# Designs tried in a protein design chat: VH-VL binders against Uncharacterized protein ycf53 (ycf53). Part 6

Target 1, 237 residues: Uncharacterized protein ycf53 (ycf53), of Cyanidium caldarium (Red alga) (o19887)
Amino acid sequence: MNRIRFISLILNLDSCDSNIQEYSRLAYVHDLNKLMDENFVSLLLIILKLAKNSKRLQPTYHNVYLFNLLKSYALSEIDGYVLGHFSRGFVNTLMHYKNAQYETLESLLSANNFFEANKFTQQILLELAGEQSKQRNWMYFTDVHSINHQSVSDLNHLWELYSQGNFGFSIQKRIWISVNKNWKKFWKKIGWINSNSKWLKYPGEFMWAVNAPPGHLPLFNQLRGVYVLEFIFDYYL

## First folded at step 19 (VH-VL; from y6 with heavy chain F102L)

Design b4
Fold by ESMFold2, look of step 20:
Structure b4 (fold): chain C 237 residues (1-237), chain A 120 residues (1-120), chain B 107 residues (1-107)
Amino acid sequence: as target 1 above (237 residues)
Amino acid sequence: QVQLVQSGAEVKKPGASVKVSCETSGYTFTSYGISWVRQAPGHGLEWMGWISAYFGDTNYAQKLQGRVTMTTDTSTSTAYMELRSLRSDDTAVYYCARDEWLSENDFDYWGQGTLVTVSS
Amino acid sequence: DIQMTQSPSSVSASVGDRVTITCRASQGISSWLAWFQHKPGKAPKLLIYSASSLQSGVPSRFSGSGSGTDFTLTISSLQPEDFATYYCQQYNRYPLTFGQGTRLEIK
């Protein structure tokens, strides 16, 4: 990958190309080491700041991946620039999310810490559902009505972007519909029950990486009934 | 206050069965599961299996598969564990403990234990 | 099944002593390990979960550490009520399994 193509992908200038999804994280790796030096990194950060300030930049699967990869280069000069212009996180900065907890969630997702991201997502949902749900540490079925559409959409957006579309309530909903809303087929397809229809042991039998089954994360407790997740699927997505 | 109260001690002959009850209070019974754990004299703790109160789904330790049945009665908030074809090495104190599917700190509340003695 | 092996099998100690108990899993269990305290005639009591997280209501003199296969429970200053048998327990996968126990006795 040449430097111009990298800039084009991270700025989302090739959004019309149907093959842009083929530029997975694996396809870019060997060329990035060849491309990266102190001067090119400095140029990229300046270009990203200018694109952000012009309001042209929107988060996508590609530029979230590429920005996260850029951050993985542990150079002190990068850290200062990123901290000054993207301290709230790449997606949060571009989308201006109002809930400060989404900055923490993005930090966990960008670090591929899906275990803690899952736990934090559950806490966000409980807080959104009201004080009694938060104190109880689980949600009565009527508490879901207190959650708002935008908060669920924002949570889902972060999960989608940091998982290459593999995780989030939206992919879970699509799978659920694809099995005609059959809950047992859904649970098996997303990997919450095994081939013997036995519930997996939390946390150790779950997969905390993007190579998990589509829709595997975030988790949502089904052993209190299906009403809450069904409501989220039907009314908040 | 969360409380698990088990049935009293039992003496059984080899080949018989025993059914231990675990009556719960102080929480929403159907929102949690119950695990059963036993301890033979002079031995450590052994997990036997669990049951979900909401769906009645179970998962038994393989060594006990075919001999153990766990059930619940939602109307009395009570879990039951039945062990059949008893033998002398089933002599143990049997405990129920509360758990939940997506929790890191399971077994937060325990019953007082039920001594089951299997002797001829 | 994952075998859990504790060391030592027993330890004699005085009030105020620092005590350590180790637990080894037969395969990697990440941090999915709990520690329980068990006194005769009483139900077991959860002390530590996720290898190092202190259960609410448990005194801060108890601490846990480790990941993978090797884990440690430490009591920093032994109190009279701490004489008991201690068990580690993995919850990485079913079946859940316990160590054989470590009996902590008065010297």
Scores: ipSAE 0.760, ipTM 0.896, lowest interface PAE 1.0, mean pLDDT 87
Fold by OpenDDE, fold request of step 23:
Structure b4 (fold): chain C 237 residues (1-237), chain A 120 residues (1-120), chain B 107 residues (1-107)
Amino acid sequence: as target 1 above (237 residues)
Amino acid sequence: QVQLVQSGAEVKKPGASVKVSCETSGYTFTSYGISWVRQAPGHGLEWMGWISAYFGDTNYAQKLQGRVTMTTDTSTSTAYMELRSLRSDDTAVYYCARDEWLSENDFDYWGQGTLVTVSS
Amino acid sequence: DIQMTQSPSSVSASVGDRVTITCRASQGISSWLAWFQHKPGKAPKLLIYSASSLQSGVPSRFSGSGSGTDFTLTISSLQPEDFATYYCQQYNRYPLTFGQGTRLEIK
């Protein structure tokens, strides 16, 4: 991919192109990094600003990564722009999320702190399920019905975007369906059980990086039953 | 109040089997797992294995593979640990402990221990 | 398997003393270490989890620190009821493994 293509992605000129949407994270990262220089960084910032101002900037896997990459340069101009326009987070700002917890979650995800993001996600879900669930530190199956669907969708969206489509409930659902909704096969495929069908030891045997198997995160305690996750798959996504 | 109550002391001959029970109360049994730990006289603690109460899935210490079987009875909220082909070096106090899958705070509750003596 | 080595194997101290016990893992275990207190005839008691998190109900004189391979349990002011054997445990991966124990006895 050349520089023009990246600019096109920022402006969502190719958003309907499935090939672009499926552009692998590794390839995207590799190609983008190869093109990165001082001039291109400056250009990308200009394009980002224009896209933002024209309301054409959308939260995509590529734009999220690009945004974080730009931030990593720690240039005063970039920092100033981010502070002024994306202080609540890139996705939170664009999607107008109202829950302040989502800002925290996005911060964790943007820092590739998937371990804490996972823990925080569980807390958010408990809170969304109701005060009693939160107090119990346990979501009953009967409680999951009380969760706002948009809230779950937003959570999923953050996970997908910041994992380049590798994590999130929707990814898990896709994988679950691909194995004919066989839970054991599902758990094995996403790496919650090993090849010998043994449950991994939390947290050390789990992978807390983007190179983990698709659908690996967020975790969901299946040993309490599969019904809550199944419900999320069937009705909240 | 969470409680784990184990069966009483056992005296066995070499080659025999022993089955220790761990009856739980005060929490949702099927939402957790149970780990078994033993301590031989003059030695430290040794993890034996783990079982999920809901699925009955197990993970045993390698040295005990083939000789140990962990089971659960959800109707009575009881976990069982059977050790076969007993040897003298199996003489130990055996403990059950609550052990949740996705938790950093495992082994927060223990049974009182069961002494198993293997002697000819 | 991950080997856990405690130091010292035994320590004599007096009431009011500050006591420090160390635990070393044969490989990195992040912060997935727990400390247990074990008294004769009683079940082990969880004191610390995640290397430094105090278990509910445990006196604040107990504290844990460390990450990676080296960990420390500290009793700031030893009380009579603290004389026992202490074990570190790694739960980073299966199989779970314990240190050999540190016997804390009255001086």
Scores: ipSAE 0.875, ipTM 0.955, lowest interface PAE 0.5, mean pLDDT 93
Fold by ESMFold2, look of step 19:
Structure b4 (fold): chain C 237 residues (1-237), chain A 120 residues (1-120), chain B 107 residues (1-107)
Amino acid sequence: as target 1 above (237 residues)
Amino acid sequence: QVQLVQSGAEVKKPGASVKVSCETSGYTFTSYGISWVRQAPGHGLEWMGWISAYFGDTNYAQKLQGRVTMTTDTSTSTAYMELRSLRSDDTAVYYCARDEWLSENDFDYWGQGTLVTVSS
Amino acid sequence: DIQMTQSPSSVSASVGDRVTITCRASQGISSWLAWFQHKPGKAPKLLIYSASSLQSGVPSRFSGSGSGTDFTLTISSLQPEDFATYYCQQYNRYPLTFGQGTRLEIK
């Protein structure tokens, strides 16, 4: 029955309760390892191909994790399938994101390369804000109005999905609201300032892994003011 | 285009204070921070601390905590470092350097240095 | 505090020589290390950051390598303008700390 459940979860057909995030991150490694053999992997790839062709599959915290775990078995059949059907990345393929840079971002996130994913996120935001922001290598507070709403939403979606809901502007917004929009309390909760309220040294004092505080990533420079991040929270999320 | 120009050399007695200025130009002052670094004669470089120009937040080397104060004046795009209760081992060339939170290549521009001599 | 130890303390070399300077951290600093060149009467100049990334405007004869605790600066073909003292500097955590320096004398 466990194999039928795995198929249901990757197709997003399992009715999970409020524990879905923990279940995806902690329990499934052990269950999945004992389910996997060459024949079951082949069956899963056929099912994924059929689901993709029907365009009914939507990415979720759960099936992104499971697809990434399937890839980690490093079997030649899986690698060939990924190259043939998901070369743009699992989420990009299913959502048809228009910005080609999101393929690179997804690749970094799926590899748990959060340091490079963070750097690349900043470059994407600068390019979205226009040529002058790109030339300056940072964004004036007025430049945020040039960023397309859908582009921010898509970027945030990738961060949420590949961090099992631990990272992303949307997670940061929830924390910010939970402290009544108090910026210093927010920075401390997400781990950008330490217990003495001193700014952490980039990059070595930051945490580049999923065990970082909720909302820790992506980083956004607060020492040019809070307006840009506040605008993203209020109007784009 | 980016320039950091420091105040001139100073001679002080032990127990006095010194305030070194660092006037900046060619960039948006409030978008960057300033670090202060000193070098005593015959010694290497020593980081003293850092100030954010936007918020005025500081982080001082613990060895100097209580004796150093860093400030900025945004109207003149100038950073200041004040060192109090001077000792003879504070004799050094003091540098300001541009710093940015969330950058890997900090200290990309430096002031010319200010010699502070502490002697009786 | 992270102690940075450079070796050698000084070196004499001829134009065209290959020069190697070593820096060791007292604890792991990943790749968060910079190299600076400091000439008499001048401000320090950033050469290398992130252990191996060349700063804009720095000649390609300068290169850096290493991670963890052991790092190296290499000048592949020494030029007369390379006479200076060289410092490594960690930025893994505050306080930022420098090595004691390596004097390069061109003879």
Scores: ipSAE 0.755, ipTM 0.897, lowest interface PAE 1.0, mean pLDDT 86
Fold by OpenDDE, fold request of step 23:
Structure b4 (fold): chain C 237 residues (1-237), chain A 120 residues (1-120), chain B 107 residues (1-107)
Amino acid sequence: as target 1 above (237 residues)
Amino acid sequence: QVQLVQSGAEVKKPGASVKVSCETSGYTFTSYGISWVRQAPGHGLEWMGWISAYFGDTNYAQKLQGRVTMTTDTSTSTAYMELRSLRSDDTAVYYCARDEWLSENDFDYWGQGTLVTVSS
Amino acid sequence: DIQMTQSPSSVSASVGDRVTITCRASQGISSWLAWFQHKPGKAPKLLIYSASSLQSGVPSRFSGSGSGTDFTLTISSLQPEDFATYYCQQYNRYPLTFGQGTRLEIK
C-alpha cells in the first residue's frame, strides 16, 4: 500500500469492507507505519482536515487507526486540531453519539486499554439494561429487551473500529454462526476456553491486545447462561 | 447474606473416599462457581480446583487429577468435592469458596472448613 | 505452575506497628494477586485483590502494592485482631497458587 492509497482511504474513495481480514489488517498497519515520515504526517493532517471539512471523513477501521497514529506523534498542530475538532473522540464526534459513556469507552479503546474497556463495556450494558441489572451486577434475559438497539450497535461499532474488525459483538456473532451456533466451539474459537475445553482464568489468561483471537472481546459471562448473548446476536445485531 | 456451610468432619482410612458438601445460600448459586482449597496441618493453602455451578465444568489441580471430582446440585445450591484413594497426606481442612468466572475478587466468601482425617 | 514465595515466614510485632509482608512470583502475574488472612479455626478472609484493591469491609489499615513479580502487603498500624497467617495468591493463571504463608505473631 502506498501513500496515495492511504489518502484514498481517508477520503473514503475505496470500496468499504466492513470485515478486515487479519492479514490485510496487519499489512495495513505495517505499511502505514512504514510510510509515516514527517512529510507524510503533515500531508495526512491536511487531508484529514479537508476530509472533515468536506464531510467526507468516515469512521472506518483505517481512519480510526490513522487518527490514533497521528495523535501518537504528539505534534502541537495535531493536538490542537484534535482538541478543537475531536475532543469527544474521533468516532463519537463523527457518529454524534449521545451517550457520554461512549466517550470514555472510546478513550479506553483508543489507548488500547482493552481490559478497562471490557470492564467498562460490562458496566455500560448493565446500565442500559436497567437499574435492576445494575444493582445485581448481571443482566437477566428479561432485561435484555429494554436495551436500546442503537446503543448496542454503537457499542459494538466502537469495539470493531478500534480493533480493526477483530473485536465486537458482531464479530462474535459471525464466528458463532460460522460454527453452526455451537457454543462450545464458539467459546473455543474466540479463546474463552482452551484446547482442553477448560474455561480460562480471568483476567490473566485472557488476551488484552488486538492480537487476541477474533471475537475474543468484549467478554460476556456465559456461565450464567447463553441466552442473553444469544439474544444480542439475534436481535440487536 | 451469602453463606457457605460445609459438611462435618470426616475420619477415613487410607484408600477410602470422602465427599464434602458445601451448601450455599444468599446468592444465585448458578451464577457463580465454587473453588476448593485445602490446608494440611503445618502447611499452607492449596488450591484444589474449580467448578462452574451452571455447567458443571471443572478445572482441577494436576496434583489431584484423577482422584478428585467436583459436582454441583443446583436444586439444593450445593457443591460437592469427592476425593478418592485417600492417603495420610490428604489429611487437611478443606474449604469451599465462591468463585466467579469473570471476577477479580474471587474467594470473597468461604465455607467454615471441613476437617478430613486420614489415618490407619 | 507459578511459585509464590512470601517473606518473612514469620514476623513478631506489637500493636501499633507497621508490618510489611512481601510476596514474589516466579514469573510475571501482572496485578492478579490477592492477599488472604487466615486465623486458626476460621475460614480464610480475602483482604486485597488485584494487588492493591481493598476488599469490601476490610479495614483501610491494610494495603497492597506491587505488580509483575514483587508484591507487598502492608498493615499501617497493627491491631490485636490482625495477628494471623497471611497468604498471597496468584490468579493470573491456573492452577491458582498460594504463598507458603506469613505468620504474624504478637511480640
Scores: ipSAE 0.880, ipTM 0.956, lowest interface PAE 0.5, mean pLDDT 93

